# VH-VL binders against Large ribosomal subunit protein bL20c (rpl20), part 2

Target 1, 123 residues: Large ribosomal subunit protein bL20c (rpl20), of Euglena gracilis (p07133)
Amino acid sequence: TRIKNNGISKKKRKRKISKMKGWVGGHSKLFRTGNQQLMKARHYAFYDRKKKKNLNKTLWITRINGGLKYYLTINEKYNIFVSFLRKTKTYVNKKLLSEINVRDSKSFSHLSKPIMKSTGINL
Short names: E, the ipSAE of ESMFold2; O, the ipSAE of OpenDDE; V2, 0.75 times the mean of E and O plus 0.25 times the DockQ between their complexes.

## First folded at step 2 (VH-VL)

Design T2 (framework fv_temelimab; at its last look DockQ between E and O 0.04; V2 from the best seeds 0.00; counts 0 for: pae E 11.9 > 2, placed apart)
Fold by OpenDDE, look of step 3:
Structure T2 (fold): chain C 123 residues (1-123), chain A 118 residues (1-118), chain B 106 residues (1-106)
Amino acid sequence: as target 1 above (123 residues)
Amino acid sequence: QVQLVQSGAEVKKPGSSVKVSCKASGYTFTDYEMHWVRQAPGQGLEWIGAIDPETGGTAYNQKFKGRATITADKSTSTAYMELSSLRSEDTAVYYCARGYYEDYFDYWGQGTLVTVSS
Amino acid sequence: QIQLTQSPSSLSASVGDRVTITCSASSSISYMYWYQQKPGKAPKAWIYAASSLQSGVPSRFSGSGSGTDYTLTISSLQPEDFATYYCQQYDSLPLTFGGGTKVEIK
């Protein structure tokens, strides 16, 4: 391909080399070696983006549960809370709820108390 | 046709340096990596290092601990391998080899015998 | 570094014999490359990407393998096939070669 399409291949090669900057040794200097690493990096980057989303979700749920510990003593704190939010048509995402609890626990309590009270599960 | 022509045989004393040249023709010099491989008498092949003539980027086998220096002259389409602090164990035939895009050495020079003797 | 171990180091065979050379890597590699070398001559590219033959290589040669284990096979040995064969990896630096397999006439 490099011989048959020399001009285009050369440009593509240069673009890839530029993305290898900062890598160690020949991985940043030799195209072949660097390109192998680049392919791996792109592969991992794709999957890691998905993993990151899941990790954040888990973190937010954990933080929300931490805020609910004063209102519910059962294990399914988050599930009950979310179910009630849906019933009351209160549309707040996990990230925002987590942030409210962490940054302003009083506001979180004002939000959660009416909901928990309405469930009659634990006051 | 692709050709890699290396410089002639060298006889060196221990502690000295040798510089082997490899003139490339028949293709665009800057489009391919140039690698250096040596072979001691009756032994296998050992990779020394490589250069990307277009960027000047190099990579080395750490076994040589900085004794090897690979350079390339785009104007003459010639690659060089210099090995310093020569030892008797450095006696070998040294090859330049073109690094093909698909990960193998498709063309080799004829080899340069470097003999290190006191 | 990735170490490549070839087996056997040498073998004796007759014309017409089936010959199999193996190359084992210390770590998983993507592809194995093979070279043929005759005495006093530079190595020649023989098999690339584990199974693809270099231009000019007879069809009696074949390559196979994956992961850590690769093989070069000559279905019917010919007089011109007596040589030393080397495997090589390009997955990581430093690049490394196998110890070689010398195919001798019985």
Scores: ipSAE 0.040, ipTM 0.657, lowest interface PAE 2.6, mean pLDDT 88
Fold by ESMFold2-Fast, scan of step 2:
Structure T2 (fold): chain C 123 residues (1-123), chain A 118 residues (1-118), chain B 106 residues (1-106)
Amino acid sequence: as target 1 above (123 residues)
Amino acid sequence: QVQLVQSGAEVKKPGSSVKVSCKASGYTFTDYEMHWVRQAPGQGLEWIGAIDPETGGTAYNQKFKGRATITADKSTSTAYMELSSLRSEDTAVYYCARGYYEDYFDYWGQGTLVTVSS
Amino acid sequence: QIQLTQSPSSLSASVGDRVTITCSASSSISYMYWYQQKPGKAPKAWIYAASSLQSGVPSRFSGSGSGTDYTLTISSLQPEDFATYYCQQYDSLPLTFGGGTKVEIK
C-alpha cells in the first residue's frame, strides 16, 4: 500500500516547510485566538464525520453565549472535540435532539451553518 | 457581516504603479491573513501574495517579487497591494480575499479592474 | 509548484443533468478547495477540505477525492449553476488554482 511509503510523508512535510519559508517576518496564525482553534477543530471534525460510514451521529441544540442556538453534531469518535472545547474553557449548553447521518448531503449542509456562527462560544 | 470593499477601477500608463485598497469589516482584522489574487480578462486565477496583518509578515509569488508590495493598516482595517513597473500584461481584475482555514478564501472583495494602456 | 489540471475545460449541459468536474494535482495534497465564479463577479467559496460544502451552497453539490485526484459533482444541474468552477491547493507556495471548468447551457 502507499501508506507505508515514507517518501510521501516527507514530501508533504517539506512542502509545508517551504510554505513557511516563503513568509518574510511574522508568525503563523494557527494559535492566535481560541475561536480560530475551535473553528479549525470543528472543520476537521465535520470533514472526518462526512467520511465515516458506520458512525451514528447525534444532533444537539447548543446555546451559545448571547442566547444564540446552534445545531452541533457529535459522535463517539469526536470525544477529543468535546474535550478540546472544555480545555479551551468553552461553556456549552446543549440538548440531545435525535440521531442523524451527516453523510447525507442535505443533513451536512444544514449542520455546516452553525460552524460559521460559532464565535459566540466562550468560557 | 464580513465585507471586503475594494477601491475603484484604475487606468494606468506602462511603467507606472498602482495601489489597490481593500477595507475589511465585520471581523477582527488581525485574526486572518489577507491575500491578493488577479484574473486577466478571460483567464483564470493567479495568486500574488499575502500579508498577516497582526505581524506585518508577507509572502509573495516569486513571479511578482520585486514588483508587488502588500501592506496593512490595522487602525483602518485596510490592506493594500501596490504593483510597480506596470505592463500591458498586468491588465486584470485584482481581488483581495480573506484566508480561512490555512489559505482557503472564504470571503472575496468585489474586485478592482486595473487597465494598463498607452 | 503544484500544478492543478481540471477536466474538462468546458462542458455543455442541460438543466437536470448530472455534471462531474475533476481536478488532478501534480503531487499529493492534503485537501482540495473549490470556488464558483459567475461572469462579472468575484469567486465564491464553494467546497472546502475536499468534501465540505460552504454555508449556503445547495446540497446538489458534492466534493470527493484524496491524494492527487478530486471531483466536484452536481447531481441535478439548475440554471443558477451555470458558472466557471476552480479548484485550489494550499499545501505549498505559491498557492495555485486549476485552469477552471466552464459549465455552459447546451
Scores: ipSAE 0.168, ipTM 0.606, lowest interface PAE 3.2, mean pLDDT 72
Fold by ESMFold2, look of step 3:
Structure T2 (fold): chain C 123 residues (1-123), chain A 118 residues (1-118), chain B 106 residues (1-106)
Amino acid sequence: as target 1 above (123 residues)
Amino acid sequence: QVQLVQSGAEVKKPGSSVKVSCKASGYTFTDYEMHWVRQAPGQGLEWIGAIDPETGGTAYNQKFKGRATITADKSTSTAYMELSSLRSEDTAVYYCARGYYEDYFDYWGQGTLVTVSS
Amino acid sequence: QIQLTQSPSSLSASVGDRVTITCSASSSISYMYWYQQKPGKAPKAWIYAASSLQSGVPSRFSGSGSGTDYTLTISSLQPEDFATYYCQQYDSLPLTFGGGTKVEIK
């Protein structure tokens, strides 16, 4: 199946490999801003669409809470985390966020830390 | 339809250089990274490096740093890989491959055989 | 750099057999990928993100694993499945591939 839907924000937030970057620290290149990781999650979602995914809201909440407990020091609950999203005006698709957590727990930590810091929570 | 079409086979002498082209079509060239991978006869796959055509940013396998140069021309949707100071162990099929956000390679060119012989 | 060790390096199997290919990483990784390559052809993306099938890949293929140990399984081998399979990591530069597993007809 051919896919041509790239979305206008995707091209602005693609990850880059710098001309001047050495080989050292390749692992550290996997941790980027939350917006860049959202674009990666969106990319995975359109490649996964053939395999039907019926995720309900309760499953997404459980995955988000599990990610918070595993990678964050404050053990935030879903309700508190959603409040942070609203306060920061950060839009994320809860289905995509749950999918990132299942596939890449390191990227979930990277995505959530900027949101938590912007609300004054010490991470 | 995504298509990556590479330049033809080359026979080179040791010490010379080769420049392989990869023309992309069927997608927005600047939305994806272009990677180069080689495969010696009967051997496995070896990553050479990559370019982000939007920015011109590159990364190289340290093994090839100083010998490999990867470039892209946005106006023709074409990526290039040049390998200098060729040796007999550089004999291989060279592939271009499309990557997304430092991800797996979803489309590959047909390959370019480079033979280095005295 | 992260070394990927595939096992077995080759196997001989009959149509209808269940086959399992393993890929072991020298360090924990998050991004295991699989490619299928037939003789004289470029590799084809087969399984991405450990367990998701690429478009057009039959459901008899599955992938699983986490950390350092990953598998590709074919539940009932078909004639078109005889090929070499490679695993690949994108967790650390340089990108590396497994040595390949050649699946041959018995």
Scores: ipSAE 0.000, ipTM 0.544, lowest interface PAE 11.9, mean pLDDT 72
ESMFold2 (binder alone), look of step 3: mean pLDDT 92; pTM 0.943

Design T4 (framework fv_temelimab)
Fold by ESMFold2-Fast, scan of step 2:
Structure T4 (fold): chain C 123 residues (1-123), chain A 118 residues (1-118), chain B 106 residues (1-106)
Amino acid sequence: as target 1 above (123 residues)
Amino acid sequence: QVQLVQSGAEVKKPGSSVKVSCKASGGTFSSYAMHWVRQAPGQGLEWIGAIIPIFGTAAYNQKFKGRATITADKSTSTAYMELSSLRSEDTAVYYCARDYYEWGFDYWGQGTLVTVSS
Amino acid sequence: QIQLTQSPSSLSASVGDRVTITCSASSSISYMYWYQQKPGKAPKAWIYDASSLESGVPSRFSGSGSGTDYTLTISSLQPEDFATYYCQQYDSYPYTFGGGTKVEIK
C-alpha cells in the first residue's frame, strides 16, 4: 500500500494536472523524434509550472478537440479540462469543480457539460 | 495504488538480445512516462531511457542509443525494453520506473536480473 | 551530462545519531530527488523536489538545498534506515544519479 487517505486525492489531482500540461504542450510535436518529444513534454510541464502563460483559446480548443483524446480515460479528460480552464483563465465555480467525481463519468459529463459547451471543447 | 511487475530473470549469450517487460496496474498508463534504469552488481543506478505511451516514441541515454529499444503496448499497459548486442558488462538488474513530474520516479518494478554468460 | 557527486560514499553511525548526506551537481539544477534502496530491493522514492517527503517516509528524514548543493538529513537514525541513498537530477536528459551513500548502523 502506497497511499494514505487524508488529502491524497487533491495532491494526486495536482500531479495529474501538471502531467497533462506536458502532454498538451507536446501534442503538435508527436511526429518528431522521441528524444525531442519527451524533452518538449517535460520542458512544457516544467515551464508551465514556473512560468504561467495565458494560452491562445482557439489553439487550446483545437488541441483538446482533435486527435488523441479518443484514447483518454475519465481521469485524463478531467485533467485536460482543468488544465484548459487554468490556462485560459476561464472562471469556474469552486463548488462545481468539487462536485466532479473522477470515478464517475456520468458526474463529469453532467457537471462539466455547460462549461464545455460555452468554451467549445468536446471531451 | 500503482504496481509495476516485471518479467523474470534471463540468462543470455554474448551478442544476443534480451527483452524485459514491465506491466503496470492501477493508475493511468498512457500519459505517464515509463523509464528504464539498470544497476550492475555492486554498482549504482544508470538511466537507459524512457517512453510516454501516448506519444509512442522513446528517448534514450546516448550510451545506449542504437542498442536499446523501448516500446509500450497501451492495450496491455505494458512497457518493454530490448537491449541488443549483449556483452558481459550488460549483466545487471534492470528496473522499470514510472515518472510523474513532481514526484520523480515514484513507482518502481521489482527488477529483472539479466546475466550475460557464454 | 550533469554529474552528481555524493559524499560520503559510506558511513557508520549509532542509533539516534544525526546523519547528513550531500549531493553536488556539476551545474545548477531545479529538481533533485532522493531514493532509498535496501539490499536486494528496488529503489524506493523517498524525497521529491528537494525537500518534500514521499508518502510513508518517516518525519525524521528531511531534504534541503538549491542550485548545485543538496542534502538529505536523518535527525535520529533508526535500525530500519540501513540502506543506500541515491540523489537524482530530474532536470535534463540523460537523467543521472549520484554514486550512492551507504548508511550502516553500528
Scores: ipSAE 0.000, ipTM 0.520, lowest interface PAE 15.6, mean pLDDT 71

Design V2 (framework fv_vulinacimab)
Fold by ESMFold2-Fast, scan of step 2:
Structure V2 (fold): chain C 123 residues (1-123), chain A 118 residues (1-118), chain B 112 residues (1-112)
Amino acid sequence: as target 1 above (123 residues)
Amino acid sequence: QVQLVQSGGGLVQPGGSLRLSCAASGFTFSDYAMSWVRQAPGKGLEWVSGISGSGDSTHYADSVKGRFTISRDNSKNTVNLQMNSLRAEDTAVYYCARDLEYWAFDYWGQGTLVTVSS
Amino acid sequence: DVVMTQSPLSLPVTLGQPASISCRSSQSLVYSDGNTYLDWYVQKPGQSPQLLIYEVSNRDSGVPDRISGSGSGTDFTLRISRVEAEDVGVYYCMQGTHWPLTFGQGTKLEIK
């Protein structure tokens, strides 16, 4: 007789890689309700920093070509960057680092991209 | 272990109201949309209502629009269905179900019977 | 609303034989994101429904490989390569592409 797989590992793995899925992660059902629901979601993103932070936490999407992809949070990218600076013994002014707005993608990209590009890191 | 435990069913007269509740455990409740699906005695399945993980978006079957209201309390891990102006045709077993990220129902509650009769 | 039509409605099958259930939708189930939201469920006697297949062909946890889903657009099929006693129940297809979500009328599979 065949021993049946309990499937627990599959469900845990799936949940892990698609954590913020459903209507929010997939976006499909938001678009079905029309522009009003999409505009409401955008409005909340501007006025609620907590929701904006949650949206920037581990996000999972289904790729057009199939499979699942995750995105690193801004905090995770920053931690990788700082770890890299320490490892390469790159000397950076403490004041300059404190001026980087971790929540501001443009600020982070402007300051980190040249360093990461020259060292071969791609996030 | 994922569990959905339902309550609030019973016998009610036409025109009356009932509130169904579904208590979730074993997963991060706010990450998942939730739905209610009903089944009349000896009949097939009918989707009734759904709510997004955040609670910001709701949808209803035409047969219940304006009479039923779905809501959730993520601090208590519950999804609720407020049923008003009940009709004999609403008699059914009501299931709460977790909406998998692919808009499929991967876990279902035990069901609760709602009987609308004089 | 999208109408989901299953055939046959009654499916008596001999143990070990294959079984097939068809599901047709009144509209295409391809969503604007390119995905097809067609699922299959089974309800065994005295139990809640349980998911078998999601998005046309993906098996849920614990579903044996003898059960498979296929199809595209408006025509979908659930196949059981060799029917076992545990397969007895009522099978439903469901579309998730259009609001409101709608189920087929159900197919009762029973052992003769």
Scores: ipSAE 0.000, ipTM 0.521, lowest interface PAE 16.0, mean pLDDT 71

Design V3 (framework fv_vulinacimab)
Fold by ESMFold2-Fast, scan of step 2:
Structure V3 (fold): chain C 123 residues (1-123), chain A 118 residues (1-118), chain B 112 residues (1-112)
Amino acid sequence: as target 1 above (123 residues)
Amino acid sequence: QVQLVQSGGGLVQPGGSLRLSCAASGFTFSDYWMSWVRQAPGKGLEWVSGISYSGDYTHYADSVKGRFTISRDNSKNTVNLQMNSLRAEDTAVYYCARGEDYFYFDYWGQGTLVTVSS
Amino acid sequence: DVVMTQSPLSLPVTLGQPASISCRSSQSLLYSEGYTYLDWYVQKPGQSPQLLIYLGSNRASGVPDRISGSGSGTDFTLRISRVEAEDVGVYYCMQALEYPLTFGQGTKLEIK
């Protein structure tokens, strides 16, 4: 029969490409995951503050505001980056996306720079 | 107490412009996303536009893209909607709303009527 | 865009009886593991909309236990276990999965 092995390999390669495109097309999933973490941060900050309202209130409020503000900045920056990936149709697999989906500015910067260089992402 | 107080509505002719404002108090304004949602007379709710807490990221409904511009001034605790090239179909009560990354809107302004008529 | 469809459009109910409103999305709203990006709002006569339920089933602050949300994927229900006079209004579901955010057409709850 005519080169059945080549047909099977071709189908397998096509499925891999489709799967990778699915990961790229799933950028909204990463965006929603980031927003979920923001909601958790707000929820925990609110309940923790309520529990401590009559003890060291000033220091507690300062720490809550600082932590929430930091997370909002990281989440917004991440969301803009994911939006840019969608707009440019940049091919980034699930492993790379999970590695750059880090919630601190230092780690995000260090992980995103190599990806930007390798994928040709521009500001 | 959380308050969102709106202003800037009115009657305008087709093709005209109008600027809506929403003044926030009772919370740290710069820590929240803000949106505009409208409601045409006798109709349901339609999300129009949203802005991130810093103002760096904005979203628009297709019906208003290129005509409306959302902005905010965190030093004045205000979010604004600049509406250009207004059409009769833009006639609605416009609400500003505080959101959690647009997941949900927990506080809404009183609404501002915008009437586009010749 | 994600299309949100509510039924019924009009819901006459007797005081003290239960009421249910259905909402269906054109695609699944279950995204991040375990989270459903569906919210419910009510607009009482002459008032601004107010939040009732967020992320499918979580009750907003100040919302009474008689009001609950359920469902995942594409089919959702808002249930009022016993209707009170203050529940009169138009109820809207909203998807927050992706932009643009979209609302159902609304369900008017009236006392018969």
Scores: ipSAE 0.000, ipTM 0.545, lowest interface PAE 13.6, mean pLDDT 71

Design Z1 (framework fv_zigakibart)
Fold by ESMFold2-Fast, scan of step 2:
Structure Z1 (fold): chain C 123 residues (1-123), chain A 119 residues (1-119), chain B 107 residues (1-107)
Amino acid sequence: as target 1 above (123 residues)
Amino acid sequence: QVQLVQSGAEVKKPGASVKVSCKASGYTFTSYAMHWVRQAPGQGLEWMGYINAGNGNTKYNEKFKGKATMTSDTSASTAYMELSSLRSDDTAVYYCARDYEGFWYFDVWGQGTTVTVSS
Amino acid sequence: DIVMTQSPSTLSASVGDRVTITCKASQSISSWVAWYQQKPGKAPKLLISKASSLESGVPSRFSGSGSGTEFTLTISSLQPDDFATYFCQQYNSYPLTFGQGTKLEIK
């Protein structure tokens, strides 16, 4: 952990969280939509590693669960999910990510359940 | 500095409609959702719904679907709530309230608009 | 709908007293509860969010606790300015719902 990089990362995360002001429904501009984010998450996600939950991760989980849950399209849910995994360093099996059908809400819900349960995120 | 100023009291007859305004100042209007809550005389608070000022999307309490209509005017930084087909049990104080960062609780409230429906 | 039930409906107390107001949810709502204070003829004022987070500018004598289905608002040493009606609100699920209110009055 580098002190300067930690400061920059905290400002960056806080800025992204602030962008959710006024968003109790609809598309989250904090998270990009489309397959591009899936590719990035596959590259950097860390599912098999458990680290002590920090305040920033808890705050993000709180906002995602409280602010956007009912108004997201399946594509938006997927992109928020993928971005969350990347930002929190939650490892996700590449096979699981590739099996999630963005256009099928039941498939998304079912396949993402174990990860959502372990992280506390509920989309 | 952050302030929500509502329109004045209204007296309406049963069957009429009323439109309440809520003018926001001291913050970026489009960055917050605006909720509407009413309170009948001597009673508790009842959530009616909200409008996301940034995208115009609305969510209504099922009880108020077809009864209340929420709109906003970004250029005027004003939210509106229109209530149609008024009945005596619509007599209440109507509040606009600012959503806190997408959490669905309210950090800033308008002063309230008294709507009286009398026959 | 999640029903929020407050107890007591009316509470009589004296300045300096420790008072506790309870709010019960009909189903689990984690910590998604806010508390408001309302004085006659005025809009509600936010006191506490996320069950226990004191809002800026709210006196430290106010505190909140609880999770799941039972929540409490405590005033550790009642002041004259605290005689008001208090409401809990859940924000776990739509529709958003409030408790019926607890009126705190002078003994």
Scores: ipSAE 0.005, ipTM 0.551, lowest interface PAE 13.2, mean pLDDT 76

Design Z2 (framework fv_zigakibart)
Fold by ESMFold2-Fast, scan of step 2:
Structure Z2 (fold): chain C 123 residues (1-123), chain A 118 residues (1-118), chain B 107 residues (1-107)
Amino acid sequence: as target 1 above (123 residues)
Amino acid sequence: QVQLVQSGAEVKKPGASVKVSCKASGYTFTDYTMHWVRQAPGQGLEWMGYINPYSDYTKYNEKFKGKATMTSDTSASTAYMELSSLRSDDTAVYYCARELYDYGFDYWGQGTTVTVSS
Amino acid sequence: DIVMTQSPSTLSASVGDRVTITCKASQDISSYVAWYQQKPGKAPKLLISDASSLESGVPSRFSGSGSGTEFTLTISSLQPDDFATYFCQQYDSYPWTFGQGTKLEIK
């Protein structure tokens, strides 16, 4: 287990930072391919093959953020995306997303298509 | 406070269909995905699939593709699972269970026993 | 599909014993493992999520550990109410899969 003797303190911290009714999330889930939304991207062989070689998990979130910023209006980009992720039950820190900026529309398309396909929502 | 209440036991003949309901209360129905899990007599738990009540998106275990149909009624806060072309090996207890964000199932329905016999 | 293998299939123990149940995944699933307790005729009850996070209302004698492919559920001091069947579950990849179960019975 990742949690050693201070597991209770970490659990309380996770509940506090998530503040979601009846559920507690964590950074490992957010950046892992095992996350519900990012798992849908596994059919893109490039991402799956690199997952086992410690692909930078932050890169996937960065690419999604960059593509969204490129194609949405300024007023809508983070609010629509965060709302969409909440509806798909993905916990994403809105401030963290706004601090990274990669304009890669191809990567965004590859990552967003499985998410939209799995949720039935057209972003 | 949170409750998932399932419909009663069913006895069906081979070739029939059955539709199990799961009524949710005590929380916002569209905030959680609803999964279906079955347990055949003397067997373990088998994940069948889920529905997202907000989007109506469904994902099925390939074993149940074309066999199970999951739907929901947001106004009634009720999820449904229909099994078609029943066979004797569909005899099992069927559970609905609530989930959020790739987590364990924190609340379960009481189970619906479906018996298929000739 | 990810195969979850539990050991042992049955475990005999006495009240007050420390018991451990293991669960092995056929591939790396990080920490995306839940543990459930099921009593005869009842739905499973969630005990542990994310390999080691104790669910609210579950006694502190229950604990989980592990990452990657090997996971354990430990009951530090067995109580009469703990004799039940225990299941592990992975939620890393669809389809989600369960272990075959471990029946904990009175010695």
Scores: ipSAE 0.005, ipTM 0.541, lowest interface PAE 13.6, mean pLDDT 72

Design Z3 (framework fv_zigakibart)
Fold by ESMFold2-Fast, scan of step 2:
Structure Z3 (fold): chain C 123 residues (1-123), chain A 118 residues (1-118), chain B 107 residues (1-107)
Amino acid sequence: as target 1 above (123 residues)
Amino acid sequence: QVQLVQSGAEVKKPGASVKVSCKASGYTFTSYYMHWVRQAPGQGLEWMGYINPSGDSTKYNEKFKGKATMTSDTSASTAYMELSSLRSDDTAVYYCARDSWEYYFDYWGQGTTVTVSS
Amino acid sequence: DIVMTQSPSTLSASVGDRVTITCKASQDVGTAVAWYQQKPGKAPKLLISSASNRDSGVPSRFSGSGSGTEFTLTISSLQPDDFATYFCQQYESYPYTFGQGTKLEIK
């Protein structure tokens, strides 16, 4: 029943999710046109809220990193990363952390991406 | 099937006005914003503004404030865009396009060519 | 206003080629970029949204990538019906702006 595939399918999922966030019961309380208006309004509100939250998180992360410039920036980033792993109960091997710390920024980004995605952090 | 059908080509003299229509079908007209985009010969696409057909609130690109007026008719499922005080540089193809709910455009009308005589 | 700059302005390629079109934003737009295909005499058609999401019915040979200020549209194996002009659009910030277009010539 979808009008378009590929890219639009993700948009329709978000629209359906936004609708669920704004709706409590059956559609008998709203006419079809009213129901879709509410869904549209909820989606725009959700999209705008998400952008605002991302901006605030980016500013906070930048401020924290900026404040620690005089110290080892790497140690600060790993402390945040390790804190996230502990809160999500993810296993961390000391040897792996040491290897990432020394020479592999790619490994850090690959490990942090799933955690940031699951916690809702989108840089 | 979603369709946006625009009015036919117009030839106008400088100083005249023109009103382009865009008739929507295949979806709930009031559930999606309708945008207007123009394309002058040899130039790219230029966003003009949008109308929310539910309540007729509008948002215009600053360049078109005072020149373009957007309206809608819910009973006819039709959006309108009127250009006043036409000049030769208003010669362009004018498109209506449906908002995706995120301000990119998932369906487009076929375009209306407006030619200013000079 | 956010300025979208495409390169190249014109691209000549043969059927079967892999072609890449680039779009650069003057400011960070996240992933809020769409790509459109316009054939001569016709309206633009949506290809990609959110930088990388293909629209329904768009062939898998079309792919988009990028975030922040640099975005690319790739056609992995060019077909004759891909002769067209391609436009990027940012929808992060009002007013919404388009790139100047890239004309793809098959010959």
Scores: ipSAE 0.019, ipTM 0.562, lowest interface PAE 5.6, mean pLDDT 74

